# Ledger of designs, part 218: VHH binders against Flagellar brake protein YcgR (ycgR)

Target 1, 263 residues: Flagellar brake protein YcgR (ycgR), of Thauera aminoaromatica (c4kar8)
Amino acid sequence: MAELSTPSPASPAPLDGGRGDELEKFTLRGARQILQLLQDLITHRGLITAHTGGGHSFMTAVLKVDEERGRVVLDPSPDPQANRRALAAPRLTCVTQLDGIRIQFPLVGLGEGQDKGRPALFAPLPAEMLRLQRREFYRLQVPLAHELSCLLKAEDLARKPVEVSARVIDIGAGGVAVVVPTGAAEFVIGGTLPACRLALPDGEPIELDLEVRNLNRQTQRNGTEQLRVGLRFAALPRAADTRIQRYIFKTERALNAKARGGL
Below, E stands for the ipSAE of ESMFold2; O stands for the ipSAE of OpenDDE; V2 stands for 0.75 times the mean of E and O plus 0.25 times the DockQ between their complexes.

## First folded at step 19 (VHH)

Design NC5 (from LA106 with S103L; framework vhh_7n9e_1; at its last look DockQ between E and O 0.38; V2 from the best seeds 0.69)
Fold by OpenDDE, look of step 19:
Structure NC5 (fold): chain B 263 residues (1-263), chain A 119 residues (1-119)
Amino acid sequence: as target 1 above (263 residues)
Amino acid sequence: DVQLVESGGGLVQAGGSLRLSCAASGFTFSSYAMYWGRQAPGKGREWVSGISSGGGSEAYASSVKGRFTISRDNAKNTLYLQMNNLKPEDTALYYCAKQDYELGYFSYWGQGTQVTVSS
């Protein structure tokens, strides 16, 4: 049973309030570019995680690009319920990787039909496709065996200070992604969380300021909704940076060793 | 369908004030963080401000911090941007945007409302 490691949605690059421009740099909007990228996905048989909202997703693939009709053909889920959710969803969020580059694009206006006598899903060509290069957005997925936590200092609905202990799901040189219970605190992109504490295994927690860069709602298998918060290190002391880099390096090495059968 | 309709823009002198409104429909407004962006002539879109779904958290671009105030009325499905001490560099088309919790960033832009600040 090959545990299809659902590619953890790499935290989109922190939308710097001024960096809407940065995300735009990674966003393909040209028809030709979009078509080419979709064709590349077909060629490489790239598996796509399609998010239908409400924490639900299914695995699909681009089967064909119909340029004449301006539509993309997707492989339907073997689960009829997943297909129903997809068709009912106002938007499908597709996430995949190609050559180590995370690709994300929305599809709207899904329909069902047949392609060459086989059931298929159809959608208009995406208006945009986001390509995030790993080098710039590398995030180490935090192993469950090496749990990291981050104490977030945020505000609740009443603007009262609250502390939220969050599990770190990924970490990079530039920030962390954490998961918090829905409603634990109020978050907004561009918001600053001052004097937070990142707990690393090698010593005392690191105090740092964090900036909210992205927000994703995720529904767990048990039906519990969680909020994934992408956080940028707003002010990271050099010593803290060194510790974080060391952690990443050590953890990557351990993971690679395990993958090679050495552990 | 998600609809965002911006209003309140206009011509104002430097140092003046405007209040923008964004009427939202087609979604549960109170469940989403909302944002203001702007696009100046010849420039890309830039983020201006954001407010959490419940209004408990606010954020501002450095360029507008201390001058602009974002607020929301969830009962009216309306987002506001109070702009004080306006500067010529604030001249732009101002957009309202909805949080996209699937993509992780904001989406769904309205038609925008033009703000022009004269010297």
Scores: ipSAE 0.819, ipTM 0.942, lowest interface PAE 0.5, mean pLDDT 87
Fold by ESMFold2, look of step 19:
Structure NC5 (fold): chain B 263 residues (1-263), chain A 119 residues (1-119)
Amino acid sequence: as target 1 above (263 residues)
Amino acid sequence: DVQLVESGGGLVQAGGSLRLSCAASGFTFSSYAMYWGRQAPGKGREWVSGISSGGGSEAYASSVKGRFTISRDNAKNTLYLQMNNLKPEDTALYYCAKQDYELGYFSYWGQGTQVTVSS
């Protein structure tokens, strides 16, 4: 049987829902900065998600930087099909995190070969790297004991209002991520949820409008499927922003004190 | 293999209407949120609209809200975009996209369908 011919679609959508020119000030293009950041990824053994387009990705790592040849050396996938897709892709979009900071960079001209007798993937050094170092991108992982929740005012299959009490798993200056049971409501990236209520430990819940920014499926230990919903604060009064920042600060201080007590 | 095939584009006068279709195959269509995006000459691809997996929630870019309507027919594995009161600024190659629940965003798979709006 002949395989279906699938045209190569354009690259996958940006990871942040089409963010554009705001990211320019976080883009590194200096050769020394790029080399240092790649070396930091090597030193910290950063695990990288490499997107090959068409909704496919694989896990990799930067094994080393070959400055003399002007290229990076990547760990190939154990899945030969993933390696073939990577080699066929017009570019590879690499995404990782270093010290809580999101790193993203393109690689073009990927080739295969050997490094110290082991199979490896090679590419020219990236011409640019994105390093998102900004207050709005920091996310505190909410301790489970805090039981932080957000009441979402969403829609069901019949387009009727439905309220979902969702556990907050991370929180930052610009938004929250929550988890809900699969099917609890209908969510779509770009959707708005007006008049939701964020319950912080101090004071009355904060009423705020939320926008859906990302949707992930998660499987719990027991096999139960849930949905992780990334939500942006649409417009946030200064007083509400202050309360959120205070919660983050106090929780960070408590976590840091615990870490020092453990030293 | 995931396939998305867009159709229904064409040349239309400003103020006119078009209805785009996206035929989906190779995945369980009803389990995925779906989207429309477009690429104007000299620009990157931009999000236009989205619809939840069951059709209970819709979202629109501010530039098209009130003029465009997204819909889906899960029995026919088809996504639609009704475009009314078209403007020259709507001229673009239009793509449908599928939610990627591992990446957390959406991905384009088709060749797109051209919409050209003349003054």
Scores: ipSAE 0.781, ipTM 0.941, lowest interface PAE 0.7, mean pLDDT 83
ESMFold2 (binder alone), look of step 19: mean pLDDT 85; pTM 0.857

Design NC6 (from LA92 with Y108S; framework vhh_7n9e_1; at its last look DockQ between E and O 0.45; V2 from the best seeds 0.70)
Fold by OpenDDE, look of step 19:
Structure NC6 (fold): chain B 263 residues (1-263), chain A 119 residues (1-119)
Amino acid sequence: as target 1 above (263 residues)
Amino acid sequence: DVQLVESGGGLVQAGGSLRLSCAASGFTFSSYAMYWGRQAPGKGREWVSGISSGGGSTAYASSVKGRFTISRDNAKNTLYLQMNNLKPEDTALYYCAKQDYEWGYFSSWGQGTQVTVSS
């Protein structure tokens, strides 16, 4: 029973990334980078889910990278039908994880053959590989005892303005992650939520603009689905920044004190 | 399996217009935010625009804001990008991408459609 490691809570997208370069940040196109990543997959014996289309997939692994021939060698499926589907597919979509990072890449021009006398699948090296790195920005996990909320100003399906009270899950210098009920509002990465209100315990809510950086669907223990929204502070007044920093430090100190048995 | 097929690209003169389409299949299209990206020659892929699952929220890169309009028809499983007042710098291979709600970003894209804007 391979313990499906619960995907670590999605760290917010890099807060410093411009709107236009997010895809690039996650896409490897350099030949050396691609080769290195494929080699890493070999080294770690990473299992790959290969999608052949039509809802079909099979498990494979990169067995070898043939740099001279510019091809990747894959482990064929033990299911001959899966291999036939793979060979018939115009594109193979490969999905895997390495060190908790999702890797996705297309293979085109799949063929079958033998590698060292064993059946193998061959494909040209991928032109690009997606590597979704979660930049670990230090974010304080907001204790349930010290609840923060953020009033989000968003739009519904009809583009009507709506206000959604969201619980803040984590907070850092550059932004917050919040949870909202599924369907409460429409969100898109790169979208701006103007004039939102972050409620801190020490005073009046802070009005600020937020930019959507990531969107995760999460299923709660009770089976209810919620949307986690990673938000960047788009324009934070200095005074607000100071308050946020103060909150973080104060809360961290309290948590540490509690952990040490002092509270 | 997720399939995205871009179309509508071509050669256009500066100041001209194009409308790109992305036909989506293999997933519940109406449940996912969708995106356009592009890759210019010798450059990396950049985000261009995004639209929420229901279309109630849109976003644009600063470079295309006011010129491009993203839209979707959920009944047709199709994403659109209306591009007006095209510039030579808009020359690129344009991709549509699907939101990945497990990882938080967009992770699926098609083969792209070439847009070439001549001066």
Scores: ipSAE 0.844, ipTM 0.952, lowest interface PAE 0.5, mean pLDDT 88
Fold by ESMFold2, look of step 19:
Structure NC6 (fold): chain B 263 residues (1-263), chain A 119 residues (1-119)
Amino acid sequence: as target 1 above (263 residues)
Amino acid sequence: DVQLVESGGGLVQAGGSLRLSCAASGFTFSSYAMYWGRQAPGKGREWVSGISSGGGSTAYASSVKGRFTISRDNAKNTLYLQMNNLKPEDTALYYCAKQDYEWGYFSSWGQGTQVTVSS
């Protein structure tokens, strides 16, 4: 029977290309925008991880865009098994970075052939590309020697309060990224951590509210698993903002002076 | 292959309740934070709620806090959203999603289940 004026839920695109609500404004669907972004990847020789499903992936690159035929040309893997998986996959999820900005796009209908006598993979142009430029501000990579930390007030598996001292790995005007041991606390995107304490070298810790914005798993060289937690500052008092900006500025100047003095 | 299948939607009067379910397969459910989102007519997708992998931490959009409760049963690989005191503004297609720890965000939206709240 006729539906109310609700949007259709059905999409012909694979579900692996799904995104959260905040990602829609970073999704390119215009043909000219897509062509320009693909050309930028070619120009900067962006290495691409192409995910074929089942936890399998291979490294590739966009070699060219054939605008007249509406196709992209990809570098095949030197591993024949990876190429077979790619050709058998109903779609590839391609992931890369361009100048630190995450780029993601699906390719469907992958085929094999040759380009100028060399083996190549071909696919129709993607119908959409994600260009995730999430950061409003520069993020300083915190020197290890500074040992910056942030005391997080979070919850454990039993929903009981826990305090976790987390090492700060980057800091900017809008937030920090920290690392914690896996299992130290329970985190979820959108979660609010009230009354955390950020320790800077130049005074008393700053009390601030933090919001979880991203969660990554990382394995250290020694095999230890840790969680990288991206955190946004809630409304920061002017004095706290000034201290953070001063720390960033002073540290960048010190790092730049070392680089120049090491010529 | 990650699969998320939403169910439990329907037509309900304002002030009523619904319980949504999301059946998960193709991954170790208990190792991932999970989320609900929704898409109202003519609007983009909106984050609604999230729950940590062990269930120890939850988060809600301000528009639903106090009315909606997210939960999970890791033994049944199922995510839930209890929706109470429903309002016409809650009318939307509701989707679940899985945390992606390589990318750092959530992805793998299902087909959704329709919730319609009449006045």
Scores: ipSAE 0.717, ipTM 0.919, lowest interface PAE 0.8, mean pLDDT 83
ESMFold2 (binder alone), look of step 19: mean pLDDT 84; pTM 0.850

Design NC7 (from LA92 with S107A; framework vhh_7n9e_1; at its last look DockQ between E and O 0.45; V2 from the best seeds 0.63)
Fold by OpenDDE, look of step 19:
Parts: sequence; C-alpha cells; structure tokens
Structure NC7 (fold): chain B 263 residues (1-263), chain A 119 residues (1-119)
Amino acid sequence: as target 1 above (263 residues)
Amino acid sequence: DVQLVESGGGLVQAGGSLRLSCAASGFTFSSYAMYWGRQAPGKGREWVSGISSGGGSTAYASSVKGRFTISRDNAKNTLYLQMNNLKPEDTALYYCAKQDYEWGYFAYWGQGTQVTVSS
C-alpha cells in the first residue's frame, strides 16, 4: 500500500517586495532570451507598432532574426513617408503583445535594404526587451457577497492627508488589490500607505502598512474609470496574517462548496 | 509618441549635488506617475524614485532616501531629481520613466543621462 504522499501545497511565492527589482524583473537582457522572444514574435506573426517619435508610428513585424550579423529584419511600412521617418529617427520604440503580455523594445541604428529581394528594414538586435506581465500571485477573488474594504490613508493632490475607503477585489497572503475612484488620492509605485485598515468579516479591522506595488486604470461597464491599486502588506503582525489566512481558507472553501452545488 | 529626454547628468565629486531633469512629451504628463531609474555599469536597471501624477505622493529606494528628492512641474512637463550627498555607488545612467496605467507598469524611458561620482 504505497502511501500517496499528498503533494505539499506549493508555498505561495513571496511577493518579492524588492522596490528596486521590478523593472529588472521584466527586462530581458540576455542574448538568448532576446533572440528567443524575437523568434516567438516571428512564430506568432506578432504585429508591432513602431514609434518613430513626433507622434508618428507604423505597423511592422519581425520578419527574421539574423544571428550571424546580429540584426533584426523588420517589415517596412507600405507608406514611404513612414519608412523615411523611421530611418531618420534616432530610436525606434517597438511595442507589441504576445500571449497577453506587452513587449516593448528599442531599436537603434535602423537601416534599409533588401532581404531575399524584398525591401526590408534592418536594425541591430535590441540590447534589452521589456516584457510586462502581470504578476500572477495566488490571490483569492473576493466575492461580492463577502465584501472586504480597506481604508487607505493617502495624500491628495495638495499633499493633504485623505482617507479613502477602497473595495478589496482580491486578497492573498502578501497583499490586496483594491479599487478606488480616480482622483480619490495620489498613488505611486513604491509608495507607503501607513496605518491603513483592512476590514475582515470576522472582527475588528486590521491596522497595517501597505506598499503600492501596482497601479492600473480600469474602465467599468458604465464608463466610469477606476484605479486598481495593488498593495503589499509591508508589515503584517502574525495575528493579522493568521486572520487573513483564515479568511482566505474559509472563503475558498465556501466558494468550492457552492461550485459543487452544495449551496 | 512618448518622448522622455533626460538631462543634468555629469561628473561630480563625492558629497556633491546634481539636479536631473526629464522633459516629457507625447502624452498628458500630469495624468501619469513618473519615475527615475538608474543602471550602473555591469548591473541591471534599478528603481530610484517615483512621484504620483499630481506630485502628492513620492517614493524612494532605500539607497537614496534622504539624499534624493523627486519633483515635477506639470505646467512644464518636466520631472526632476535633486541628488544631494552623492556617492560613488550612485554612478549610473539615470532614466526617466512613465507609468503605464493600462499594464500597471512604468514602460517608457528615455536615453538616460550619465551621472559619474568620483571618490
């Protein structure tokens, strides 16, 4: 009777709270990584918006990666004027999306030529590529029936203290995401919100410090714009952590029970 | 098109001061949080400071806290970084970066301005 070792629940990856590493985490600098990502763009026929500056852009695609010459081949614009602007630009900013992930990279030293008898644009391989993906942390989506709120202590445009009651949309061991009306307060990534209050259903609000980790504008179905704020627990007392974990567990169990037709 | 042009870098002695500027164009500057980052030789790009769209909130890396001050003039579409008590370890290419609210990251940056702090 082989004891089926219950797979140890994968410890939620710690919300790596390192302020300094965020951009780096999303920036590819390795030659192999860059090449692979460019190849992926080719494979998926990803359309790229190439910004030439001055409010001008054109659609292009990576046609080929020439590893031997260390260059990328781009599809020229059907607009000769766009190509001229591209060639005159000191820097081309390329923006695209692959699998829902925004990719941005600069190209410098653009030239024109022919690839297999067809007009093409050439540039040295980018030194870096930015891959902006949402950090997928295990977070419980807060059911509307179990509303959580967080009182945020922030500052307004005049640097006056303001309190904003925010709805919690998701919660995890490492933090919460909240929604606030646009303009309700000033937020910046890396900013600290001290002495906030997280309201859980099981008792008194938890006082805690929060760090802003993400800012996203969302337009609601009704056309109203809201700001989604991703917040990390900066200093969470053990008792508070236990309460949060208990809430998550209880809520997940309830949701699962409902999904199974039990409620 | 988003354009960010950094300036104000240079050579300075340890303990000295510099003020960086970033001229922004191609977007509504006052609607976006702005950031400074830097990249030291042989190192990755690191976050240095951030300021909210209206300037009401600021943040600093621990390494620069108390020495650097981020500010902005929305009327001039300009971001600033006052750097005081500079150290050799502050030697880096400094970048201005724009918040992207659609993706939730700062996605746009300029060419950078070189800051070199001599011992």
Scores: ipSAE 0.711, ipTM 0.905, lowest interface PAE 0.6, mean pLDDT 87
Fold by ESMFold2, look of step 19:
Structure NC7 (fold): chain B 263 residues (1-263), chain A 119 residues (1-119)
Amino acid sequence: as target 1 above (263 residues)
Amino acid sequence: DVQLVESGGGLVQAGGSLRLSCAASGFTFSSYAMYWGRQAPGKGREWVSGISSGGGSTAYASSVKGRFTISRDNAKNTLYLQMNNLKPEDTALYYCAKQDYEWGYFAYWGQGTQVTVSS
């Protein structure tokens, strides 16, 4: 059966002092949206890493939301020093995951007290929450045996054209992800790669324009570093779209048949 | 810790020029793509421009293309934005940003530098 491509989860990273502008589309600012996401974290008993700065963090959870007072209630650390650092911090950067989606939000104005006779930490509702879902659409993990490739027309260090044959690792209706050796070409989010060529098993390669949407660095076990480049299709002609959908359908069907026929 | 310090902003007449700088420390600057963004009063942050780690590839928002030029000096750990033919609509707090290769996007780390363009 077909397997959806998922990247390995990254280690928590500090969010001190900044947000990426590309991430604005994943940022929730509406009060109802924020309340619902916090309630989802409560319902799923999500563990949260709260970063206090200086490389320090502690594990916590949202225990409840007090909508009437506009506050969240957090589980204090059993380590009193962690609680003191949290109360002294100008901002807690909270990081967690819900259903494979990375969630981040700041808490400001943390206070200590009790909730129904239990020690608790309190903060006003966050003004924003990041819910990073990079894969909103189905993506087929391309079987290695297909050797699916995309010829990228990119630039080198001297801003001169260079062609890079990149292995396609996943493909969907809106784009592809490819891997290249680090340093094979220069990439930047927002960069446009005109007249690239996607090679499907049947028929002539598809000429299409691509836009760089994300860049991830991956280290292989042999120590070699490669770059995963997320690419969006510029508007596809109907014929190209049809060929891509046909490839996805046929590949899924073949994978499903292999799974059943392996009995 | 990552530190990005923006400078070079100021008050300028429409049609004028400014050059912004972003001093970077706390990471290997030459290994990261870098970006500029801006935030006008009462608006969300807008991506402005990006440059690859080696400087070989650049990208610009359509509103600034042809007027702004992003560059970097990896020996000095400094990112630049040359802004020409400035318009009142360019008035904003300008931030530099660092690529995050674990998340796949970029983030702003500095306090920004104010650019004010008067008619």
Scores: ipSAE 0.679, ipTM 0.909, lowest interface PAE 1.0, mean pLDDT 82
ESMFold2 (binder alone), look of step 19: mean pLDDT 85; pTM 0.864

Design NC8 (from LA92 with S107G; framework vhh_7n9e_1; at its last look DockQ between E and O 0.43; V2 from the best seeds 0.00; counts 0 for: pae E 2.8 > 2, grease 24.3 > 24.2)
Fold by ESMFold2, look of step 19:
Structure NC8 (fold): chain B 263 residues (1-263), chain A 119 residues (1-119)
Amino acid sequence: as target 1 above (263 residues)
Amino acid sequence: DVQLVESGGGLVQAGGSLRLSCAASGFTFSSYAMYWGRQAPGKGREWVSGISSGGGSTAYASSVKGRFTISRDNAKNTLYLQMNNLKPEDTALYYCAKQDYEWGYFGYWGQGTQVTVSS
């Protein structure tokens, strides 16, 4: 009785091999922790590789969590075969990174449907999520009073150089998120903005190269459209890294002191 | 109603060239950044290249930089990928994608066009 087999390497996931007792310390099982991590993935719009088995996978994202029904909503593949494999699979193994932290979780019972008239994939919330905190990354929400800004050197719609002063809304060791008026400049995910200048409260602005990681359109209360641009730092000099870390530490300390005194 | 239709794929010898096209309809093409991605046999989908809505900014994966050129014609609602000096590792199903500003990442992908590079 001959059986057909395809000699190919198993999909390289997860990073540390199968789940062993060594990974248990990084495994989240609490419902609130799982919901918060899923919300973090939604907020950062992280790209997820969903493995369907047999060496097949597709790119997706968590679009939202339907907490009332206990489900996650995923972006379907444009490849119908990938969607059919996903729907037939006994489980999906979802793998992503959140600013250098590996996130992995299983989804079972996947179904297809509609969300706001768009095709979508649905699955029950995972019972566990792996969060390998080897490069734990924190994003400080910048107080409005600090008026942190970043001067972006970009191009406008006519392909002419423009400089845009963008307000920094969060900052971490690996990057910033900024807001700019819609149409102030042209951006593309993967694009590099050389020689930008990050203005911190103390000292001269920091010159650095930034890479565009995500782009969201947002409408302000007054109806004005803004573009939220997620930016990664490229190759920080140690002095720049030290200044950013110092700003984060001092601001966190000040915010914690106010919260303690205000309670 | 978003539709993305890729074409221009085929079989080509290593060192050869192909030009992919993506015809777009069902949205205001000139308002969106556009992307090419690919999926090789037995591998996940990877980002290849992107171009801003007006064409003022482009970006490329390191594996294709200098060989591939992304462009767009907003008057014809068409996205292009000129692929030169093709290598066997470029063999993949190539899709175009529309920027999804609601979610901040790549959005809807087309059906794809097969590119096969023989050695």
Scores: ipSAE 0.412, ipTM 0.829, lowest interface PAE 2.8, mean pLDDT 81
Fold by OpenDDE, look of step 19:
Order: C-alpha cells, then sequence, then structure tokens
Structure NC8 (fold): chain B 263 residues (1-263), chain A 119 residues (1-119)
C-alpha cells in the first residue's frame, strides 16, 4: 500500500515585495519577445494608436515584421497630413491593447516606402515594448454578505490627514483592493498609508501599514466614479497574517459550499 | 494627445543638484498622479518618485529618498524633480510619466532628459 504522499501545497510564491513598481517588470527588451509580441499584434489585427506629438495621432496597424532588415511595417494613415506628421515626428508613441493588456512602444526613425507595391510606413524595431499586465495575484473576492472594510489613513488635497472608510473588494495574503469615492483622499503608487485598520469579521480590526500598488478609476453602473486602490501589506504581523489567512480559507470554503448547493 | 516634455537634465558633479521639469499637455494635469522614472545605461527603467494628483501624497524609491523631492504646479501643468546630493549611480535618462487610471500603471511618458553625474 504505497502511501501516496499528498503533494505539499506549493507555497504561494512570495509576493516580490520589491518596493518600486519597476516598469522594468512590464517592459520587454528581448529581441525575441519583441518580435513575438509584434507578431501577435499582426495575428490579432490589433489596431494601434500612433501618437505623433502635438496632440495628434492616427490609427495604424503592424502589417509586417521584417526581421532581416530589422524593421516594422505599419499601415499608413488615409490622411496624408497625418503621415507627414508621423514622418516629421522624432518619435511615435504607439499604444494598443492585446487580450486586455495595454501595450505601448516607441518607434523612432519612421520612413515611408512601399511594401508589395502598397504605401507603407517603416520603422526600426522598437528597442522596448511595455506590456502592462494586471498582476493577477490570487485574491479572494469579498462577498457582499461578508463585508470587509479598511480604514485608510491618508491625506487630502490640502495635505490634511483624513480617514477614509473603504470597502474591501478583494483580499489576498499580500494585500487588499479597496474602493473609495473619487476625491476622498490623495493616492500615489508607491505611497505608504500608515496605521490603517482592516476590519475582519472575527474580531478587532487589524492595524497595519499599507502601500499603494495600483490605482484604477472605475465608473459604476449608476455613473458614479470610484477609485479602486490596490494595497500591499507593508508590515503584517504574524498574528494578523494568520487571521487573514483564516478568513480567506473560511470564506472560500463557505463560497464553495454554497456553489455546490449546500447552502 | 498626451504630451510630456522633460527638461533640466545635464552634467553635474557628484554632490551637485539638478531640478528637472516636465511640461504636461493634452490632458487634465491636475486629475492625474504623476511619476518620475529613470533608465540607466544597460539597465531597465526604474520608478523614482510619484506624486498624487493634488500633490498631497508623495512617494520615493529607497535609492533617492531624502535626496530627491517631487513636486507639481497644477496651474502650470508642470511636474518637478529636485535632485540633491547627486551620485554617479543617479546617471540615467529621466522620464516623466502620467498615471493611467484605466490600466493602473504608467500610461504615458516623455522622451526623457539625460542626467549625468560625474565622479
Amino acid sequence: as target 1 above (263 residues)
Amino acid sequence: DVQLVESGGGLVQAGGSLRLSCAASGFTFSSYAMYWGRQAPGKGREWVSGISSGGGSTAYASSVKGRFTISRDNAKNTLYLQMNNLKPEDTALYYCAKQDYEWGYFGYWGQGTQVTVSS
């Protein structure tokens, strides 16, 4: 009877607590990666907004990647003036989306020519491409029936201390996402909110420091704008961590039980 | 269209100071958090500092904390970075960046301004 060693639950990869949302984490610089992403854009016929500066932009697409010549081929604008602006621009800022991920990359050295007898714009391959992925950390979506709140200590526009009661929308081992009314407080990515209070159902609020990791503006169905703030636990006591983990586990179990028709 | 134009870079000796400026246009400047990033030669772009839309909250990378000060003038649509006690390791192309509230990250950045700190 071979004791099937239950595979030890893979310890969640330590939330790389590195302070600085290094854009580097989202920046592709590898030639192969860049080529692949450009090919993906071609495959998906992704429309690209090319910004030429001065408040001007035009819609384009990557038509081809010429690896031999190290260049990208773009669809020219139907507007000759837009093309002239593009060619005159020292840099194009290209913005697009693929699979819900924002992609941004610069093109420098734009030229015009023909590709297979059709007018085309040419540029050297970008040296870097920014791919802004939402860090999908496993986070429990907080059920409305089990409301969590977090009292945020922040500053207002006048740099006066304010306390904002925020609804927790998701929680994980590494942090929480909360929603606050727009204008309730000032937030900046990388900022620290000291001595905040996370209210869990099982006892007294947990005092903890939070670091702002993400800021998203959301419009509700009713037209009201809210700010979603992604917060990292900056210094979580072990006891607090245990409580949070317990909450997550208990809530997940309850949700699963409900989903199975048990409640 | 969002435009960010950085200026104020240059050559400075170690221990010196520079003040960077970023002129913003094409968006409601006062509605967005703004950031400074930098890219040293052969290195990736790193976050340096951030300031909230109203300027009420600021943040700094550990490497520049106590030396750099981010500020903004919303009336002038300008972001600033005062850099004091500059070190050779601060040598980089410095970028001004706009918050994107839809994506939650740096939405746009300028061409950058070169800062070179000599030993």
Scores: ipSAE 0.766, ipTM 0.925, lowest interface PAE 0.6, mean pLDDT 88
ESMFold2 (binder alone), look of step 19: mean pLDDT 85; pTM 0.860

